VH-VL binders against Probable molybdopterin adenylyltransferase (moaB). Designs and how they scored, part 30

Target 1, 163 residues: Probable molybdopterin adenylyltransferase (moaB), of Methanocaldococcus jannaschii (q57631)
Amino acid sequence: MHKRIKNIKYAVVTVSDSRYNDLIKGKEVDDKSGKLLKKELNAKVYTIIPDNKNMIKGIVEHIVEFFDVDCIVFTGGTGIAERDVTVEALKEIIEKELDGFKIIFQKLSYEEVGFSAMLSRAMAGIYKGKIIYALPGSVNACRTALKIIKEETGHILGHLREG
Short names: E, the ipSAE of ESMFold2; O, the ipSAE of OpenDDE; V2, 0.75 times the mean of E and O plus 0.25 times the DockQ between their complexes.

## First folded at step 17 (VH-VL; framework fv_recibokibart)

Design w2 (from u1 with heavy chain N52D; at its last look DockQ between E and O 0.89; V2 from the best seeds 0.77)
Fold by ESMFold2, look of step 17:
Structure w2 (fold): chain C 163 residues (1-163), chain A 122 residues (1-122), chain B 108 residues (1-108)
Amino acid sequence: as target 1 above (163 residues)
Amino acid sequence: QVQLVQSGAEVKKPGASVKVSCKASGYKFTYYYMEWAKQAPGQGLEWIGEIDPESGDTRYNQKFQGRVTMTRDTSISTAYMELSRLRSDDTAVYYCARYKDFGDYEGWFDPWGQGTLVTVSS
Amino acid sequence: QIVLTQSPGTLSLSPGERATLSCRASQDVRSYYLHWYQQKPGQAPRLWIYGASNRATGIPDRFSGSGSGTDFTLTISRLEPEDFATYYCQQYGSSPLTFGQGTKLEIK
């Protein structure tokens, strides 16, 4: 029995050293992708953290412990540069990776930009009964991912809870 | 083809206002921020601000705060920039441009409109 | 705000020569957020390179970009007559976004 979960509760986390530095210094923060995700998912939690493995893992544990959310969506820090650690950090805690998300995301990205779709990474996985998505930092990438997230997250949660 | 077509040149007196239009075609107008930039004669480029065509939300360079208003009409895929209380140093070419990003790369402008010359003279 | 300082201000060269244009940021800017434009007199700027090193569609491979941190370079390996123009760098690493003052590449 696999029901589709409704009224999904989301957290959104932007991963960016420069945006975090602007935030803590009281400067204006331009977080187009984070705000898009917050709006489109009606996120209960929205925050910005630096490109730091311990902060990424720590915010997951904090949200899971203290907030009633079903899904955490990261944006930023998914490239291949040394400072991009979101995917690596999440792989250290994810119990099961949802390879299908990555494949579908890359297919949609390929249809838009061709081979350049390989330049950034996306992933999804399961941790303590929650779904965690990691998305590239661009508005374009987040818009692509939202098509998938809105359509399938409730179904995936149904499998996790009723299977 | 993706194209931004701006309104024609304007001549204004000090203290007046000007409203420049930017009509988009060849892409989904509401999916991309529209950016505006100023280029005074013989000078470089200066960012004025941006509008999200979906929500109408704006963000302005502090240098222009209080004098600039950006709006849009999604039914005709057109963005507008209005500059009020014009001064002689507002004489410039004003450009609209589409915000672009991809993957983890963010914040370039492609394409640009052809530019609108605004001349402020007494 | 982040100040981008381009050098030289004017570069006078002949077709066939190599050009090197510098853009220095007043603080660290990730390469993801550093971009270059070409502008000819009477025309709008055109995207040339995004993310420090990625050529825009249709840009010849004689153009290359490089750099990280605060130091970025646009190189033209062998100048063609159509390459004489003004080049601007631009950053998106911190608000407000800013442009360099430009380097004018002119025919000797």
Scores: ipSAE 0.800, ipTM 0.915, lowest interface PAE 0.9, mean pLDDT 93
Fold by OpenDDE, look of step 17:
Structure w2 (fold): chain C 163 residues (1-163), chain A 122 residues (1-122), chain B 108 residues (1-108)
Amino acid sequence: as target 1 above (163 residues)
Amino acid sequence: QVQLVQSGAEVKKPGASVKVSCKASGYKFTYYYMEWAKQAPGQGLEWIGEIDPESGDTRYNQKFQGRVTMTRDTSISTAYMELSRLRSDDTAVYYCARYKDFGDYEGWFDPWGQGTLVTVSS
Amino acid sequence: QIVLTQSPGTLSLSPGERATLSCRASQDVRSYYLHWYQQKPGQAPRLWIYGASNRATGIPDRFSGSGSGTDFTLTISRLEPEDFATYYCQQYGSSPLTFGQGTKLEIK
């Protein structure tokens, strides 16, 4: 069994046109999910970006290049609307998808909200030795995902680093 | 059954303070933000602010900044809204409401408390 | 802030008729953040539609919500006596949270 990595370093990225617009207008930004993730993961990096595929991919590269983090957690933009592009964006860069995460998350979501769980998505994958999660924008969804993230991220990292 | 029960009607003089309570039951109190709204007689709804019962963090409508204080007692699943320096236009029904979201849907109130009438008169 | 303007202010109809209530936003609001409430005199508001088009638990299927961008609509296909009330739209896509001024649906 591989050694679990301790002291995991996280980055948190909120994907939201509305929250980003508030941000650039200098308004108070109500990003409950992002702030929850930041706090719970003690994230070294926290930022808000709009629902844009290039910006999503760009921020991943930026974080990977300039920040010492082990895991990047996205929240928002995982629905089925046209502007929901977080999952699609990340799939374009992720080297290995962790299919188990979305399956487990969706199951847990279904237990909470029933069939409506189909209206939002989640995913996880590996990129350049780092773990990337994409979560729905709701606080409750993030809280559910945090259970998995906190428990298993260190184990996954252990596998990545030891081969 | 999720329920919010608010304290009874209040009559106050101008310049006084009022503290309205909202007791939650049927759900984990600390998992949901508690929202507060104002409804003047015959008027619509106005957002006052919110509190995170877990952390105690608050966010207020700028209109009420400096006069409103939201607190909570997690031991009894109760949220409080205190409004100070009361004036006649503070006469209204005040509601607490649970903040709800799921998936990517966000920002509705469910359920609401029954409301608390606060009357400010000389 | 985003201003929500509801129209008409008062809508007088008879049971059995179709009701159409409008909520216009001063700027774009994603459907995920637009909600409707029903309020009857002397009662607290009650969630009616969330996310522009999703009926809350227990809400009859004669109620429907639709819309996107700046224009949202609540429709009652066939009015029942218990449907006469004031309806409010609400957004939380942008801070601060705001409500429409309400549409009073009264019996003709």
Scores: ipSAE 0.645, ipTM 0.891, lowest interface PAE 0.8, mean pLDDT 95
ESMFold2 (binder alone), look of step 17: mean pLDDT 94; pTM 0.958

Design w3 (from u1 with light chain Q27E; at its last read DockQ between E and O 0.92; V2 from the best seeds 0.89)
Fold by OpenDDE, last read:
Structure w3 (fold): chain C 163 residues (1-163), chain A 122 residues (1-122), chain B 108 residues (1-108)
Amino acid sequence: as target 1 above (163 residues)
Amino acid sequence: QVQLVQSGAEVKKPGASVKVSCKASGYKFTYYYMEWAKQAPGQGLEWIGEINPESGDTRYNQKFQGRVTMTRDTSISTAYMELSRLRSDDTAVYYCARYKDFGDYEGWFDPWGQGTLVTVSS
Amino acid sequence: QIVLTQSPGTLSLSPGERATLSCRASEDVRSYYLHWYQQKPGQAPRLWIYGASNRATGIPDRFSGSGSGTDFTLTISRLEPEDFATYYCQQYGSSPLTFGQGTKLEIK
């Protein structure tokens, strides 16, 4: 059995045109999900970006290059609207998708809210030895995902590093 | 059943303070932000602020900043809103409401408390 | 802040008629962050529509929400007596959170 990695280093990225606009305007930014994730994961990096594929991919590269992080958690932009591009952006760079995450997340969401869970998307994957999660923008969704992330991320990292 | 029950009506003089309570039941109190809104007689709704019951962190409408204080007691699942230096235009029904979100949908209130009438008169 | 302007201020209709309520935002608001409430005299507001077009639990299918950008609409296909109330829109797209001034739907 692979060793579980402890003391995981996280980055949190909120993807939201609305919150980003408030940010650049100097307004108080109400990012409930991002702040929750930052706190719960004791994230070393926290930032807000707009709903843009290039920005999403760019921030991944930036974090990988300049920060000592094991896992990047995105929140927001996972709906079915045209502007929701978080999942699509990450799929373009992810080397190996962890299909189990979205399946488990969807199941848990369904148990909470029923069929409406189909309107919300989530995913996980590996990129350059890092684990990347994409979560919906809601606090509730993030809380649900945190159950999985906190329990299994160290295990996944152990597998990645030991082969 | 999810329910928010607020304290009773208050009558205050100008310059005084009022503290309204909101007791939550039927859900995990610390998992949802508690919102507060003001509705003057015959008028619309105005957002006052919110509190994270888990951390105690607050965010206020700038209009009320400096006069409003939101707190909570997690042991009894109760949120409080205190408004100080009361004036006549503070006369209104004050509501607490649970913040809700789902998936990528965010920022609605459900349910609402029954409201607390605060009357400020000399 | 984002200003939500509802129109008309008062709408007088009879049971059985179609009602169309408008909510216009001063800036773009994503549909995920636009919500509607119903309020009757002496009662607290109640969630009616969330995310511009999703009926809250228990809300009849004669109610529908639509819109995007700056223009949102609440429609009642065939008014029932219990539908006469004040309706408020609310946005969570930008700080601070704001409400429309409301549309009073009254019986003619």
Scores: ipSAE 0.918, ipTM 0.957, lowest interface PAE 0.5, mean pLDDT 96
Fold by ESMFold2, fold request of step 21:
Structure w3 (fold): chain C 163 residues (1-163), chain A 122 residues (1-122), chain B 108 residues (1-108)
Amino acid sequence: as target 1 above (163 residues)
Amino acid sequence: QVQLVQSGAEVKKPGASVKVSCKASGYKFTYYYMEWAKQAPGQGLEWIGEINPESGDTRYNQKFQGRVTMTRDTSISTAYMELSRLRSDDTAVYYCARYKDFGDYEGWFDPWGQGTLVTVSS
Amino acid sequence: QIVLTQSPGTLSLSPGERATLSCRASEDVRSYYLHWYQQKPGQAPRLWIYGASNRATGIPDRFSGSGSGTDFTLTISRLEPEDFATYYCQQYGSSPLTFGQGTKLEIK
């Protein structure tokens, strides 16, 4: 069995009341982080949802059931404000947390901006054989996370699929 | 030192076009959107549009759609904004600026170029 | 589009005084997306505050930003001669991004 899976299939989900509100009002939507992730991961699925726990959990279940993807990447809604619920929603469903991702992400962020990194939250976990990442909404944060995701996702998937 | 240096002042007649350059230094040019803004004499700031230097993708303020074209040359870390069919109310200082974000904070401009005065008169 | 209305249009004060500059949005803007710039005549704008309350590098602590929803404030606790300039707020919460009209802070 290969220790590192190649040709990983991704879904990208942007979580933002602001971007979702523009979308439903028929305005132009400026989703820089979602578009970066979609392009860099060659995502099979890309969508925008509001900062709502039930919609976050629902989109995970929908993607897992109806799309052939290995990994779901969320961007946005990971801060500490009341409206930020992405991490909290995903913690209600993930089976195993990948604490190493959060630690490495924070280390890289700290090296760039020092103590301001405290305002940035990232996580990763396992759900039904899939990897779920939750990232902050900025292009900066997504570029940092992509270094980790591109390097390690195939390795993690290889371990998940050992029988 | 992160720096944006723009081309010099231009004087144009109505109906002409102008192309302003913005040369970046001190950072990875392709990692940051380049933004453009207009400031008419004695007035505030108005967003014109942006380019992703990596892909070349653009977004324009609808007010300028059809008259503005943004391009870049990644080999010399330079962005360009061309404004066509100039009219007298296009007389303004035009700025380039680097898009910035971090964490969940998004959408400020730092730094700005020094500005390029475009004067449209007969 | 979101209209940012700054008040007052012109604020005439002396060095040592406290200045309060208002920026009101026509609809909700998360503080993550509300920013302030300083501009002096003949110069480019400079980032001053990002995300409503975070000072840019090198900005003195006499400057503070606050607010949420539709109401945002830039406060200067004790004016210095170099603080007399025009201040703009800017939003990134809805397309297209927009600037306020500016508040000119001038020496009385």
Scores: ipSAE 0.854, ipTM 0.933, lowest interface PAE 0.7, mean pLDDT 94
ESMFold2, look of step 17: ipSAE 0.846; ipTM 0.928
ESMFold2 (binder alone), look of step 17: mean pLDDT 94; pTM 0.953
OpenDDE, look of step 17: ipSAE 0.873; ipTM 0.942
ESMFold2, look of step 18: ipSAE 0.835; ipTM 0.925
ESMFold2 (binder alone), look of step 18: mean pLDDT 94; pTM 0.955
OpenDDE, look of step 18: ipSAE 0.888; ipTM 0.946
ESMFold2, fold request of step 21: ipSAE 0.846, 0.852; ipTM 0.931, 0.934
ESMFold2 (binder alone), fold request of step 21: mean pLDDT 94, 95, 95; pTM 0.958, 0.959, 0.960
OpenDDE, fold request of step 21: ipSAE 0.911, 0.912, 0.917; ipTM 0.954, 0.954, 0.956
ESMFold2, last read: ipSAE 0.832, 0.838, 0.844; ipTM 0.928, 0.928, 0.930
ESMFold2 (binder alone), last read: mean pLDDT 95, 95, 94; pTM 0.959, 0.959, 0.957
OpenDDE, last read: ipSAE 0.916, 0.915; ipTM 0.956, 0.955

Design w4 (from u1 with heavy chain Y105F; at its last look DockQ between E and O 0.88; V2 from the best seeds 0.85)
Fold by OpenDDE, look of step 17:
Parts: sequence; C-alpha cells; structure tokens
Structure w4 (fold): chain C 163 residues (1-163), chain A 122 residues (1-122), chain B 108 residues (1-108)
Amino acid sequence: as target 1 above (163 residues)
Amino acid sequence: QVQLVQSGAEVKKPGASVKVSCKASGYKFTYYYMEWAKQAPGQGLEWIGEINPESGDTRYNQKFQGRVTMTRDTSISTAYMELSRLRSDDTAVYYCARYKDFGDFEGWFDPWGQGTLVTVSS
Amino acid sequence: QIVLTQSPGTLSLSPGERATLSCRASQDVRSYYLHWYQQKPGQAPRLWIYGASNRATGIPDRFSGSGSGTDFTLTISRLEPEDFATYYCQQYGSSPLTFGQGTKLEIK
C-alpha cells in the first residue's frame, strides 16, 4: 500500500474570457468557482486566463517550472461551445489520463442535474509527476469535484512518487 | 421546495434606513450566493449586490456603494439587505434571489423572493 | 457595463400569434451568461430561459431562446393568454450584472 501524501500544494486556474476581460480592464472580477477552489484547497497559486489552448498549456508549464505545487486545478471552459477548449488543451500535454475521475464526476453530476450533465465535461491526468484537474465553471460543479480531489489526490500522489 | 420569503412592506422617511430580510428554505443556504435587485415603480430590474452566505463576503453595485449593507444569519438561513440614507428614488420593490449555476452555465436567479415594497416619503 | 437593450418596448399581439422578443447587448455576451425572466404585474420575476436557449423547469416548449454574440431572441411560437407579461433579459458575462429594460407583451 502506497502512503498518502499530506499537505498537498495546489494551484488554481480559472479559464474564462469574460472574467479575464474584466480583470485586464481593472474591473471587479466575479470568479466564484475560482475563489471557492482557492479557498478550499488553500491554493498557493491562483490566476485567471482566457479560453485559449496555448495559454492553458502555457500556464501549466509556467506553474510546473516556477512554483512548487503538486496539483493544478482548472475551472471553466469545459462546455461544448467552440470557445470551450480547456479539456482539449490539457489532453495535448497530459501524459496519463485518470479516466476514473471524469467517470465518477459525470456520474455525480448526472445524479444532480440529469442528462444536462452532458453539457459540461471534466477530466484529470498526470503531467510531469503532477496531477491536473479540469472542472466546469459552476460553483456546484467545483463543490462536487472537491469531494473527490480532497479525498484521493494524496493517494494518487503517493503512487506517483513511489512508483 | 426551494423558497425565499421576504419581510413585509416598509414606509420610511428620507434619511432613514431600512433593513429587508429574506428567509431561505428548501436548500443549503450557505451553498448559494444570495442576490438582491431593485425595481422602481413601473421600471425594470437593477442589480444591487450579492452575499456569499458561507463567508459573508459581499459585492455591491457601485451605484449603491456606501449605502447598502448585506448580511446573513446562517443559523436561520436568512439574508438581510440594509439601505441607509434613504431618498425618494429608493422607493421600489426589493427582491432577494438565489444565484444559480451548473456546468459552465452561470449567473441566473432562481427562485426569487416575493419582493418587499419600500416607500420613501416625507 | 454591458447594456442590454430589449425591443420592442411593447409588443401587442393576439393569442395564437408568434412573438419575437429581442435583446441586444452593447458587447459580446457568451450564451452561457444570458438569461430571460418573465414577470407579471404584482409578481416577482421568474426564470424562463437560462444560457440563452435552455428552458427552465416547467416552461412550455412553445418558448424558445436563441442567439449569440450581441443578439439574443426569445420566441413564443403560439401565444397563450397566460404568456402576456413583461420579459427581461439578463447577463452575467461581465461585471456588473445587468438587466434589459424589458419588453411588455400585451394582448391586442
């Protein structure tokens, strides 16, 4: 049995054109999901980026290179619209996808909202020994995901580090 | 059944303060932001602000900054909006409403309270 | 702030007719953040459409929402007597949250 890693260090990244635009305009930014994740995970890093594949991948590299974090949690951009590219972006860099996460998350979402759960997506994977999550933008979705993240992230990290 | 029940109508003098209550039931009060809106007689809707019932954090429309205070009592699932230095143009129906989102959809109100008429007259 | 302009201000139609209500935004609003409400005199607003095109629970299928960018539409395929009310659009794509001024759908 692999030991669970404690004191996990998190980064939180909100993916939202609207919130990013407010940010660069110096307006008060209403990022409910990002703020929730930041608080609940006591994130060391918190930032907002637009719905852009290169920026999503870039921020992962930036965080991995310059910050001491174990896990990066994205929220937003997981829908089915053209601008929803968070999942697609992360799939381009993820070394191993944790298929179980999206299955469990979607199940829980379906139990909450029914078939409409298909309108948003989630995923998890491993990149350079770190865990990356992609969550929908809603607060409720993030709360649902947090249950899984808080319970299992340390266990997953334990496996990653012990081989 | 999700429901928001607001306090009764108020009549105030200019310069006074009014505090409207909104009692929530049928859902976990602290899990949803509570929104407030103003509707002057015969006019449209105007956003006043919101409160996170879990943390107590608030965000106000700049138009109301300095005069509005939103609070909550989690023990009784009740949100409050206080408006001070009342003037005639504050006469309106004030609504509380639950903030809703799911998936990547965000920022609608459901349900609404029944509204509270506040009349400001000398 | 994003200004939502609804048109027409008043729409007079008869039961059985088709109603088309417009909501124009001063800048792009993602459909995920554009919503519609119905309000009848003496009552609180009620959620009608969320995310531009999704009917709220219990809303008849004669109602439909569409649009993207700056132009959004609420359509009632065949008006029923109970449909005559004021309809408001609302956005939360940019702070602060804003409402349209409303379209009053009245019986001709």
Scores: ipSAE 0.858, ipTM 0.937, lowest interface PAE 0.6, mean pLDDT 96
Fold by ESMFold2, look of step 17:
Structure w4 (fold): chain C 163 residues (1-163), chain A 122 residues (1-122), chain B 108 residues (1-108)
Amino acid sequence: as target 1 above (163 residues)
Amino acid sequence: QVQLVQSGAEVKKPGASVKVSCKASGYKFTYYYMEWAKQAPGQGLEWIGEINPESGDTRYNQKFQGRVTMTRDTSISTAYMELSRLRSDDTAVYYCARYKDFGDFEGWFDPWGQGTLVTVSS
Amino acid sequence: QIVLTQSPGTLSLSPGERATLSCRASQDVRSYYLHWYQQKPGQAPRLWIYGASNRATGIPDRFSGSGSGTDFTLTISRLEPEDFATYYCQQYGSSPLTFGQGTKLEIK
């Protein structure tokens, strides 16, 4: 029986050119999904970065090196357009992908909206002993993912630390 | 059926206040921001602001800052918008609407309430 | 803030014709954040298209939306009598969210 890790420490990263642009211009930033994740996961780290592959990979390395977190949760940049690079960037560094997360996320989305669930992408993977989740940018998608994340992250960390 | 039902029309004098209610049904009230918009007679739509029904946190269009207050009562799934120091150019239909998003698509309004006409006249 | 300029202001056409309604943004807006509403006199707006191109539930397939960057269009392939209304675009790409001024589609 694997130990379920408690008191999981999270980082939350919002990926959005528009929110990042508002931030650097000193405008009010409307980051509904990022704020939801920050609150619900009691995140130790919360930041906003642009839709840029090197920034995504760089923020993962920075967080892993300088912050005591078990898990990084990205929201945004998961669509199929050319500017959507979060999943692609993370796939370049992920050691193992957790395909089950994607499947369960899609099942839950299907129960809510039927075939339109095909438009949503989500991903999870392992990097340097941490779990990385990539979620769509909507509050809806983040609420769906939180059901899975809150239930299973401690269990997955327990298995990860077996080796 | 997801539904938003607003309070009835109001006639006010300049300088008064008005409080419009918006009762939600058919969905989890606290899961969705409630948005408010203004439509002056014969004119287009203007965003006023929003409230997170779970936390009570609000964001207002700067044009209305200082005159608008949005609140909610989660026990009856009702949002409120109060506009103070009314002027003649506040004469408009005021709508509540539920914020919606899905997947990577964000920020539309569905459904809308039926609207509340507020008339400000001497 | 992002200004959405709709053109034409009024479009006069007959049933059976094709209508093209334009929405131009003052800055780039991702298609994910651009939406269209239909409004008839005395009624609330109704969601018509979300994310530039996705029809809301129950919207006929003669309506299509397209565009990216600063230029977005709503097309009605063959006008029906019930299609004559005012159409608004709306953006969520930058705070504060804004609406276009509307295009009134009226019967010729």
Scores: ipSAE 0.827, ipTM 0.925, lowest interface PAE 0.9, mean pLDDT 93
ESMFold2 (binder alone), look of step 17: mean pLDDT 94; pTM 0.951

Design w5 (from u1 with light chain L97F; at its last look DockQ between E and O 0.84; V2 from the best seeds 0.80)
Fold by OpenDDE, look of step 17:
Structure w5 (fold): chain C 163 residues (1-163), chain A 122 residues (1-122), chain B 108 residues (1-108)
Amino acid sequence: as target 1 above (163 residues)
Amino acid sequence: QVQLVQSGAEVKKPGASVKVSCKASGYKFTYYYMEWAKQAPGQGLEWIGEINPESGDTRYNQKFQGRVTMTRDTSISTAYMELSRLRSDDTAVYYCARYKDFGDYEGWFDPWGQGTLVTVSS
Amino acid sequence: QIVLTQSPGTLSLSPGERATLSCRASQDVRSYYLHWYQQKPGQAPRLWIYGASNRATGIPDRFSGSGSGTDFTLTISRLEPEDFATYYCQQYGSSPFTFGQGTKLEIK
């Protein structure tokens, strides 16, 4: 077993057209999931972007280049609608997918709501030595995912850094 | 069983304040936002605001901004909505409701409290 | 704010008939944020449909929700006596989180 990395530095990115539109209009933004993730992970970076593939990929590059973080957590845009492109966007850049994450996440979701769990998606992967998670937009989904993230992220990072 | 039990009916004079309570049971109180809605007699529903019981953070409908204050007591799983400077058009049934979401679906209210009638009259 | 307009205001039908309730939004609302409630006189609203098309727990399959963009529909395939009530749509896509004015489904 590899050494677990402590003091993990997180970035949180909410993907939501509605929240982003409120943001640019100067309205109060209702980002319950993003706020929860920011707080629970003590994120160094927090931002909201629209449901756009290029924006999603761009923000990853931006964060990787300009911020000292170990992990980027996305929330939102993981459904099956046309505008849900978070997973697809990240798959275009992820170097190595952590398949176990989505499997465990979907199992936990299924235990909660049954077959409807198929309507939401999640994923995790590695990009340039960073761990990236994509979570659904709901607070409950994020709470479920946080259990996994808090427990295993340090372990995964240990593997990445020690070979 | 998840339940929200609200305080009893209130009769107030114009200019006064009213504080409605909503006691939650059957779930972890601090894990779910608490929503509040207004329903005037014979009218539809109007969102007043919400509170995060864990942090105490609130979000209000601008229509009620400056007159509404939402608080909570986590020790007794109770949320409060206080409305000040009451006027006749504040006469309504006020509801608390638990915020729910799942996956990418967000923002429905379930369950609701039984409602609290607030009557404002001279 | 997003205005939800429900139609018709009142719908008079008999048991056994099909009911179609409309909810139109002043701007696009993602289905994930559009919900329906049932309310009977003297009672609190009750969640009926969430996410435009998902029946809440215990809701009969004669109820269905559909729609996207600005147009959403609640359908009752075959009305039962207990279905006569007021139905409200609600959006949680943008603050303030607004409700429709309601459609009263009454017995003819």
Scores: ipSAE 0.767, ipTM 0.919, lowest interface PAE 0.7, mean pLDDT 95
Fold by ESMFold2, look of step 17:
Structure w5 (fold): chain C 163 residues (1-163), chain A 122 residues (1-122), chain B 108 residues (1-108)
Amino acid sequence: as target 1 above (163 residues)
Amino acid sequence: QVQLVQSGAEVKKPGASVKVSCKASGYKFTYYYMEWAKQAPGQGLEWIGEINPESGDTRYNQKFQGRVTMTRDTSISTAYMELSRLRSDDTAVYYCARYKDFGDYEGWFDPWGQGTLVTVSS
Amino acid sequence: QIVLTQSPGTLSLSPGERATLSCRASQDVRSYYLHWYQQKPGQAPRLWIYGASNRATGIPDRFSGSGSGTDFTLTISRLEPEDFATYYCQQYGSSPFTFGQGTKLEIK
């Protein structure tokens, strides 16, 4: 009845003012989490943008319009500080939130670090037939999320395309 | 449970090289960058560089570029830092340390190895 | 590169007193990327505070960290004999990783 989509095509977007500034100045960029995601997901698109709501929403629209990807994975800007706007920006455009992702991510994080997981925010949602994940900027958080993403993204896409 | 154990002290002459080892245990060696730092006698800490144990990719402090080489052997969970063309001011304790992050917090070192004293004397 | 300047260089206090250690960065560093270590003579550094204000596992609650932007502080509310050591701040905000010069907290 439902098939798991194979050969999932990913875009990876790092959200960081400091890494973006290094990038545009031609400096060496230290993007450990973005490079991990790019490698582990064999990303077709990889880019770095600043902590800016319009840039986040704009890059989603651009990727959806012009690239053949099934899923966009953001890393960075998911904290609770004023400068952290990734989750807030994506909530302005997603059509349906995948609450299960957040719950499972928090459960795995709690099992690792206990109550310190309170400050770790992750989100997933649906936009124009694509899955969008928003992850914290750490390598640790990205490894935790990759367990979920690699296991379930194809299944979720299968459901999404059942119409 | 998590440990980094470094090779023993070394005495070297100027112009030689030294290779310090750092054996990791109690965690997945390939999941965490390995960092290296220098502490000259009576001085503070200075970052030398890092290696991604999974890929072997390195990044070095420009101050040490051209004289430092970091490698690893994943089969024995061991990282190496080699410093060449040694000078008297390379006399220091050299530490390995595991890169750590969590959530949106990034870039601290935990744990550290016990340190390796390298003495460069004429 | 980001220069971290710690002050004072040496702080001489008695057990029971309050200690305040300063770390100033040459440019903005997000608190997420500012960390503190304790080092005793002959020992490796130990993680003390990560992300400016989060105590590492097992660190007593008399230690607190604060600050943002370019100004960060480590406070010890009531000094215990075991707290006399050198403390370093460290940043990950931009490559290369840098440490402050240290503040040596001495008894007397």
Scores: ipSAE 0.810, ipTM 0.916, lowest interface PAE 0.9, mean pLDDT 93
ESMFold2 (binder alone), look of step 17: mean pLDDT 91; pTM 0.922

